# VHH binders against DNA primase DnaG (dnaG), part 45

Target 1, 371 residues: DNA primase DnaG (dnaG), of Nanoarchaeum equitans (q74mb1)
Amino acid sequence: MAKFAPVQYKYIIKAEFEIDGIVDREDIIGAIFGQTEGLLGMELDLRELQKQGKLGRIEVEYKRVGNKTIGTITIPTSLKAVETSLIAAAIETVDRVGPAKARFRVKEIVDVRSSKREYIRNRAKELFVQLLSKTAPDIEELRRELEEAYYSKQLIEYGEEKLPAGPLVEKSDEIILVEGRADVVNLVKHGILNVLGMNGINIPKSVVELSKRKKVTLFIDGDRGGELVLRNLLAAGADIDYVAVAPPGREVEELTNKEILKALKSKIPLEQYIKNLRISINNDENKEKYKELLSKVFDTKKAIVFDEQFNIIDEKPLEEIDKLPSAYGIAIDKILDNETYAKIKGKYQLILALDSNVNAQERVITLKDIQ
Short names: E, the ipSAE of ESMFold2; O, the ipSAE of OpenDDE; V2, 0.75 times the mean of E and O plus 0.25 times the DockQ between their complexes.

## First folded at step 21 (VHH; framework vhh_8fcz_2)

Design z3 (from w1 with F108W; at its last look DockQ between E and O 0.27; V2 from the best seeds 0.00; counts 0 for: pae E 3.3 > 2)
Fold by ESMFold2, look of step 21:
Structure z3 (fold): chain B 371 residues (1-371), chain A 121 residues (1-121)
Amino acid sequence: as target 1 above (371 residues)
Amino acid sequence: QVQLVESGGGLVQPGGSLRLSCAASGFTFSSYYMNWVRQPPGKGLEWVSDIDRSGGDTTYADSVEGRFTIIRDNDKKMVYLQMTSLKTEDTAVYYCAKDRWQYGTFYWDHEGQGTQVTVSS
């Protein structure tokens, strides 16, 4: 019990009912549990959710009018919007209380954290109707469909490229920049509303222009693909202020809320991130080999290719660089530009150059990187 | 009128331990996540750890995970940072801060003067 906090409810389901008969509170509650049992699978079973503290006490207010019982029910839940919506829709399927016919209608779903209750209620009804019409519904697949529908409708389009964005990207003084639409959807799902995606475009002009007007945190994947995105942005002239990095091997689009918040709290200034990249290269066990190869080509106007043991395989003048065989790596006596890269793209895993003006898919190590 | 007063810093050897304290006043303490942030010499602020309202969920920067423990006492309006296995890289002024976000942007703002931790060999 030490330091354990009560579960905070996120939503309150409010429904009204009319029952063609005289019944008690216990009959109404029993019908709700009984007629929803097995409908949503074990993970969303109302009795189990209540035992886990994820559903609060079902409150029933009713009166008897003639031969009828009418009233309202209130169900607090700590579940997410999608699960709450499914439960709310399931309650509307309750059609009997004891021997009496009953009609239940969800009046509203109150979002304790926001006022978006009407959207949640309407979308839940719409999707649950589709659930009832399927021959063999997969509740997990419907959960995914509901999540996509709910969160994707909060996105806006930004700029001439119609980039995916959270609804507050233009209002906010600072933005979170991510690689694509799936990243934007995941971040908006977790309440990050000042996010802008590049939607598979290397570097949209709208992103570069926005970066000059707003502070930008680039939120990148935890692998080398994320470094590629940063290099593309810098080469295009974008003004990036901070970098946030997903955990190693994770993509931004798949992060949990805790991982997102930790990454954003742990953001570092761009200059420090670049310095860290240089330190990582200097701690590479092969850095002396890189220095030796770069020194060997320096001021020779040549390129050399080498194997994984850093043995030289072939050597040619830069003018004949396209005639060099594929190998583990290549070292060149020039700044890597687009023309040169086009001639060597895909032939090597490692490129050693004097400097780089291009965003190569391969690992590039320059004189600046090894000092 | 928000006030956060940090204390408990000092000089320790590498591998040593230290416990920082933060006394809070002027706001409803139990309604906020609390953070520790630090400023190494000549550098900007970096986030160290946070703790949720109840004290049940904690998060740590990679550089301190496994070595530092954040604790809160809502009755006393206190936040603590138990530091163990200290490294020279942990040398910094340590600040306590209440959680502050604007959409997806976290702000490291601090109200106190901080407490100096120096790890020297």
Scores: ipSAE 0.561, ipTM 0.889, lowest interface PAE 1.8, mean pLDDT 82
Fold by OpenDDE, look of step 21:
Structure z3 (fold): chain B 371 residues (1-371), chain A 121 residues (1-121)
Amino acid sequence: as target 1 above (371 residues)
Amino acid sequence: QVQLVESGGGLVQPGGSLRLSCAASGFTFSSYYMNWVRQPPGKGLEWVSDIDRSGGDTTYADSVEGRFTIIRDNDKKMVYLQMTSLKTEDTAVYYCAKDRWQYGTFYWDHEGQGTQVTVSS
């Protein structure tokens, strides 16, 4: 509930101060009244205005920091904007509190009425949407339009990690998960309000938790980077239900409204997406080369490193895999596990293995993928 | 009550053509985008095409782009799907659906039984 100032006041002056000494509340208030007396004439004397009920009680919050006193002042007023501004300016002229040097700065003047109007506007929209949902369920488009209008196309922060999100992420039964803030901005701009963005390479805990409660559509760029994102999500234990993909070579953050809608309408189940990926690998022009290398390592029981042309550079027993040089790729005859991966991570762009239990950043192709 | 009745399905050979029809009633037809969706055997529902209220703007799934054409007649409250160059993978039950958008999610409200399209050699 928006803390509205009492109805009797129109404006609230908020100021901050720093005093080069230890002073108390009474000293501060006394200084304000004393040093502003007569500056603006009798009509704008703070004491007189308080007597008339035009100026509220001066609220002072302060703390001691070393040998200084710092804090804030709040003054409600029912005066006009001009008069309020003059009073605010006068407060900034206070330069002493008792024997101590002081500095006052007005942070802002809050228009209480404006705040109320904004509240009324927003609340009216909310109530209208609620009314429509009850009385005209068939007016779906109108409801949508009103919801879009009500929910500010402003990003919110979600979770402990303060992830960028659309305003309806928590309210929606289904969410759209995207890679970054820019994607969220674009989707929200186009009325997609149930979107959540991930920050960075690490999968946030809040995303994993949310994925357990909601249906999740992962919306990825039209490039190979999306595969990595998906793998990371799954490795982190996230439940992904659908995958939407931007057009080839396009980023989610750059999509038009029509492209966004098409992509979302064209979402496919996770299982189907994975299947498609496997098919893609299976149809890879280098499939036969992968098979050949894997066959060789299975026969020799050695790890093989190779270049971009799939020429063998070096081979070592699996026990000496850590001694192999960096190259384009490596082929091994075992299931890729964390221990093995730790030895080879970052050295290769392509890993050929029997199978994989590791969430690798490198492209991992297994026997299962090329069947 | 919203009613959507699909028709026009059948058995065709690869490369063949079919025209599906959907008769709509029970709602203000011209106020809604209309969609065709399909459910292949053993798979979930997939979106095929949509058409805006006036019929001036159409969108297609990549899998059917250039082969299928969606049109509507607001006076008759009809939606059609002209399918050409049919493939085996187009085999599915086809539904006409009203577009329902809720908080960024599309729902396909199809009330009909759909029409079976089978593409087989």
Scores: ipSAE 0.776, ipTM 0.938, lowest interface PAE 0.7, mean pLDDT 86
ESMFold2 (binder alone), look of step 21: mean pLDDT 82; pTM 0.844
ESMFold2, look of step 22: ipSAE 0.354; ipTM 0.806
ESMFold2 (binder alone), look of step 22: mean pLDDT 83; pTM 0.847
OpenDDE, look of step 22: ipSAE 0.722; ipTM 0.917

Design z4 (from w1 with A61V; at its last look DockQ between E and O 0.16; V2 from the best seeds 0.00; counts 0 for: placed apart)
Fold by OpenDDE, look of step 21:
Structure z4 (fold): chain B 371 residues (1-371), chain A 121 residues (1-121)
Amino acid sequence: as target 1 above (371 residues)
Amino acid sequence: QVQLVESGGGLVQPGGSLRLSCAASGFTFSSYYMNWVRQPPGKGLEWVSDIDRSGGDTTYVDSVEGRFTIIRDNDKKMVYLQMTSLKTEDTAVYYCAKDRWQYGTFYFDHEGQGTQVTVSS
């Protein structure tokens, strides 16, 4: 709830101060009244204005830092803008509090009415949309248009991590999850208001928590990077229900309205997406390289670690698999089990194995997958 | 009450053609985008195609692009799906659906029983 100043005031002067000494609230207030007296004439005398109810109580918040006193002052007024500005300026002329040198700076003058008007405007829009949803459920398109028109196409911050999001991310039962802020901006621009963006490579806790409460469509770029994003999300414990994919070679942040809508309509269940990925692996240009690596581990009975170019970096007996360094991938001559998976979890982007008995979060390719 | 009645499905060989029809009633037909969706055996509902209010703009899922054509007749309150070069993967129950948009999410409201399309050699 927007903290609105009392209705009787129109403006709030907010200032900060630094005093080269230890002083108390009364000293500060006294200095303000004393040093502004007569500067603006009798009509704008702060004491007189307070008596008239045109100036509110001066609120002072301060703390002691070493031998200094620093803090803020807040002064509500029912004066006109010009008069308020003059008073604010006068406060900045205060240069002493008791024997100590002081510096006052006006941070802002808040228009209380403006804030209220803005609140009313926004709330009215919200209430209107709610009303329409209740009274005209069959006018879906109209509702959509109105939602787009009335909801701010401004990004909001979501969660403790202050993630970029559309304004309806919390209100909607379903959300669209995207990789970054630019994606959010583009989607919101095109009326997708239930979108949430991730910041960086790390999966935010807020995303994981939200995914447990809502249906989530992961909307990824039309490149291989999407697989990594999905892997990271699942590894973090996020619940993904659907996957939408941008056209090949296109980024979500660059999509047109038509492309966005098509992609979202074309969303597929997570399970199906994973299945499709497996099929893709079968047709992977690197299939022969996978076979070669698996053949090598079969012959040597060692685990092999390799880079993105499929160069062997290191190899060790299976019993020493935990001693292998992190790299792009690992190939092992065994059926991947929970114990082995636990040892190599998070170290590799690609795991080649004879077979798998685990629901691995990393990309696992088995002999069956490359047949 | 919204009613959507699909027809025109059947058994066809790969490479064959079918024309599906949907009769709509109970709502202002010309005010809505119309969709075809399908449910393959053992799979969830998937979107196939949509057509705007006027019929001037159409969109297709990639797998059917160039093979399927969606058209509508607002006077008759009909939507059609012309399917050509049918593949085994096109086997599904096909539904006509009204487009519902809610907070960035598409919902396909289908009321009919659908029409079975089976593509088999």
Scores: ipSAE 0.738, ipTM 0.926, lowest interface PAE 0.7, mean pLDDT 86
Fold by ESMFold2, look of step 21:
Structure z4 (fold): chain B 371 residues (1-371), chain A 121 residues (1-121)
Amino acid sequence: as target 1 above (371 residues)
Amino acid sequence: QVQLVESGGGLVQPGGSLRLSCAASGFTFSSYYMNWVRQPPGKGLEWVSDIDRSGGDTTYVDSVEGRFTIIRDNDKKMVYLQMTSLKTEDTAVYYCAKDRWQYGTFYFDHEGQGTQVTVSS
């Protein structure tokens, strides 16, 4: 085909069908949507792709011969070759139209925008053979294996910091923000393509800037490490909208598809997550030790530093707070303000104070939090 | 046109039980995962549970796990939520919704008016 098509479509899937019965166009289209639903995951859902304009109108041409319906379907897509090939393969799994047995066979995938039709056709056939090369009972499992091999190589770099990202971070109005590269790889191979990693706990400027113009869901591990990531983001001025949390004791990089989708469906607004953190302090196994340390500094005009066993290491007047050594934690007889925080920032992992006027990167527990 | 009609809500005491129903029409019901979402007073929508197309695979938000059971009947185009051991924090308007994603984003769009569940002493 020599004529240039509109730029929004890249490929046209053409398939033949033979149906052992008399059916209408609507029955054929309904069977295609119905029997492919869920086979290729959320990002390749045919109905959603059509809503997004990435899948065109399914055109059906058919004739009735005796008690059979025979014809062709044409499906334009703006998707890449691999995704188009997966959809084409899924169409071949359609085995019924209404009550009638059906057989679908992909005739060709036409490259609307390339003179390399032969290459794309051969590549699509190779992927199709790979899709069918296992006697696996679950097409979703086979899809996962193919996508893992493909999408793990499709990570992109984002920003001047060359952050690991899924291929759709720029296109999407909403993103999933994760701690590091391993998390990005896991999410991308499970079909989450609007993901951005920070490559550790140091907050890149590109992340802060992006958070101001896109809706952000922070997806964190189910332990205290995830809390630290959130605190660092807030201290850097990032605009986080939602938080999704991996199951307790689990890391985002190790989650299954079901666990990922459950966590993302269960996301909560940032403010509610912060409230939940305050409530959990009352159930913290060390809560009574926090109370004891705060009681020791209360009305003394002093600060106390302590180790991981909550033993007091050193004690000085508040005026000399900058002279205290680094330690696991510090308790102060003062409201934590910007002046005081500037003197202790980065020296401790836990700050106990009467109250707080700052959004510190360290965990802060106040008298209000423990009562 | 897509329609989802929720019913079965009411006033119950803590520890009580209710069964919510959702009647679906205007789309190929058996082709979609179905969800229950809820809106507590003064708060946004929260996802509660989903169920796959066949009804064999269910997932629940942690706060209701073990207390709620989602069930579907594809022949009748119905989704149910069997609620037991109800708590005051379960008070909300409950909606059913068909599954809708854009990559990693789940959308909470609902079609019906919902059904009110109130748990109070």
Scores: ipSAE 0.526, ipTM 0.869, lowest interface PAE 2.0, mean pLDDT 82
ESMFold2 (binder alone), look of step 21: mean pLDDT 83; pTM 0.844

Design z5 (from w1 with Q102T; at its last look DockQ between E and O 0.23; V2 from the best seeds 0.00; counts 0 for: pae E 3.6 > 2, placed apart)
Fold by OpenDDE, look of step 21:
Structure z5 (fold): chain B 371 residues (1-371), chain A 121 residues (1-121)
Amino acid sequence: as target 1 above (371 residues)
Amino acid sequence: QVQLVESGGGLVQPGGSLRLSCAASGFTFSSYYMNWVRQPPGKGLEWVSDIDRSGGDTTYADSVEGRFTIIRDNDKKMVYLQMTSLKTEDTAVYYCAKDRWTYGTFYFDHEGQGTQVTVSS
């Protein structure tokens, strides 16, 4: 809940200060009163205004840093805007606290009423939507339209990582997970408000935690990059329920409303998506390269690591597989088991194996997959 | 109470055609997008097509684009799905569904029993 200033005050002056000396709160307050006395006339004397209840208590927060005192002051006032501004300006003229040189700077004057009005407006919208949901459950389309109209299309920050998100990410039982901020912006623009964006390549802890509580639709670009994203999410322990895919060659951030809706309506269960990927592997242009690598490892009885161009980087006996460097991919003449998987987990984007007995999170292609 | 009653399913050979019908009641029909969804054997629910309130705008899943046509009659509160060039993979129980939008999530409210479409040689 936004801490609102007491109702009796209209404005809050916020200022910061730096003092070239060690001083206490009383010194600071004394300096403010003393140096502003008579500066603006008797009517705007701070002491007098306090007596009249037009000026609140001056709050001072400070810390000592070396031989300096730095901090902030907060002054509530029930004065008019002009008078408040004059007082604020006067405070900036304070240049000494005791024997020490001082610098005061006004950061802002907060309109308490404005803040309250904004709060009321936003809260009223929320309450209205809630009321509508209760009183008109059968008017789904109308509810949707009103929700879109009343909820802010502003992005919020989610979690400790301050991830970009739509305003309904916490309220919704289901969320849409996207790769980045640009995607969030586009989706929110088009009324998708239960969206969460990931920042960067690392999967945030908050995403993993949220995925355990909510149904998650991963919305990925219409390229192969989406597979990597999915892999990383699963490796991080995230629970993904559905996958939505942008049209081929299109990015989520550039989709039209119609395209977004189509993609989301066309979402498929994770299991089905994975199955489809397997089918795609069979038609992969690199299928022959996979066969070649597997053939080599079968002949040599060594594990081979390779780059994105399928150039061999290193090879070692299977017993020394843990000594192989990280690379794009690894090929092994073995049925992938939990033990082997544990050794190579996270080191490779592609794993070629004879077969697999593990539910591998990395992309695993087996001999069966490339038949 | 929302009611959706599907009909028109049957057995058809690959390459054949079939027309499905859905009778809607219990809600303001013209106020909602209408959808066809299907559930293939052993698979989850799959969205097939939708049509806007007026019937002027339609959208199709990639798998059925160019083969299926969705139309609606607001006066009769009917939705139709004309299916052509049917494939074996089109075998499913087909449902008519009203859009349900909840905080950015699409749900398909299908109240009917659906109609079985089987495409087999």
Scores: ipSAE 0.729, ipTM 0.921, lowest interface PAE 0.7, mean pLDDT 86
Fold by ESMFold2, look of step 21:
Structure z5 (fold): chain B 371 residues (1-371), chain A 121 residues (1-121)
Amino acid sequence: as target 1 above (371 residues)
Amino acid sequence: QVQLVESGGGLVQPGGSLRLSCAASGFTFSSYYMNWVRQPPGKGLEWVSDIDRSGGDTTYADSVEGRFTIIRDNDKKMVYLQMTSLKTEDTAVYYCAKDRWTYGTFYFDHEGQGTQVTVSS
């Protein structure tokens, strides 16, 4: 028997029909499956979708009026809005039931969750008509175009900076902060609607203000750049409650649904994230060498460069930092700022500093990282 | 009304194995992702694993991947967590939970008492 559970299904297609003849339920269902077979490709074949449980039992209610059969069909689906709309459009192409002429019209697509079903239905119908009028259409490309149009219309602008945001950012008690628009689009595409983007790593004042009123999860890329965004948020006075981290080497904007959910479910309190960062530094074999080098430059107004064995190669006053040779690493007696970084960019693999205001390409270790 | 009853915990030596069970009632079980979450001593809840509605797609926290396996049986309304290669760090009260969404935010709903897993020499 077919399983039915309202929460499992996302949409319900409701269609009306009028058939110029007397037919049975099985004839109507057979025409739907038969005349849509192959129309949308194997991945959206109605018979296969029903076997997979992604399309529910087709329910048919009809009556016979004179020599006609009229009625309605109801089709539950666990598919997403775009696929559901394509199936609905395919049903409207059914023009015969047995020998009898038939007209099917989709009355509505009921969203068992919140969405803008009327927009996507109209757009899908337009594109499906284009498909029928063309030779060898690419259904995957059409699906991608519909998804982009659908989810792009769900974004809103937040604050005077006009930050990209999901539609539920103002209503939700909790917010997911991401770096930029591409991240917001990707999260909204995957059903995460309480998301707010920032202007890269520059900290918008609207973000700081919002963070004091709502619980905030900062969702960062899996590299060190995300750690510096967090430090800048905290320095600006933002109230960050949790941190979620993309897999190593991955960016939030490229994550799959599974990766997004795993990262969000694995979020940890800010305090624990900071502690874990400190433990990671403490387990570094070379931690004591970093401490020794930083101690040597501390309060000296100097910079020193060192090799991979942590032997000092050269030492100069900070004013002459551009005169130091390229090496494995450099330790400086100051906060790494844009001016200093411009003078040393690309010359070293490791930078030891008192603190950092820069999102450097190289690994940066500060006094706070090793205390 | 909603009930989640965890069982199968106990005292185990490091490297040992346990299978946790969760019996669900009072809701449409097959309509929800199910999760295992745990609370180590003196810490907050930590997500362990989830499983989709059909049981075909599973996800694990990095700390347990390769050692734990989540399984569901929609006919019996059961979720299991097969744990192997247990470590002292796995000591916690384990809960099963369903996903809940409110205004774009999702939460773990766990109503049971949980089951204690203690990994000690």
Scores: ipSAE 0.331, ipTM 0.799, lowest interface PAE 3.6, mean pLDDT 80
ESMFold2 (binder alone), look of step 21: mean pLDDT 82; pTM 0.841

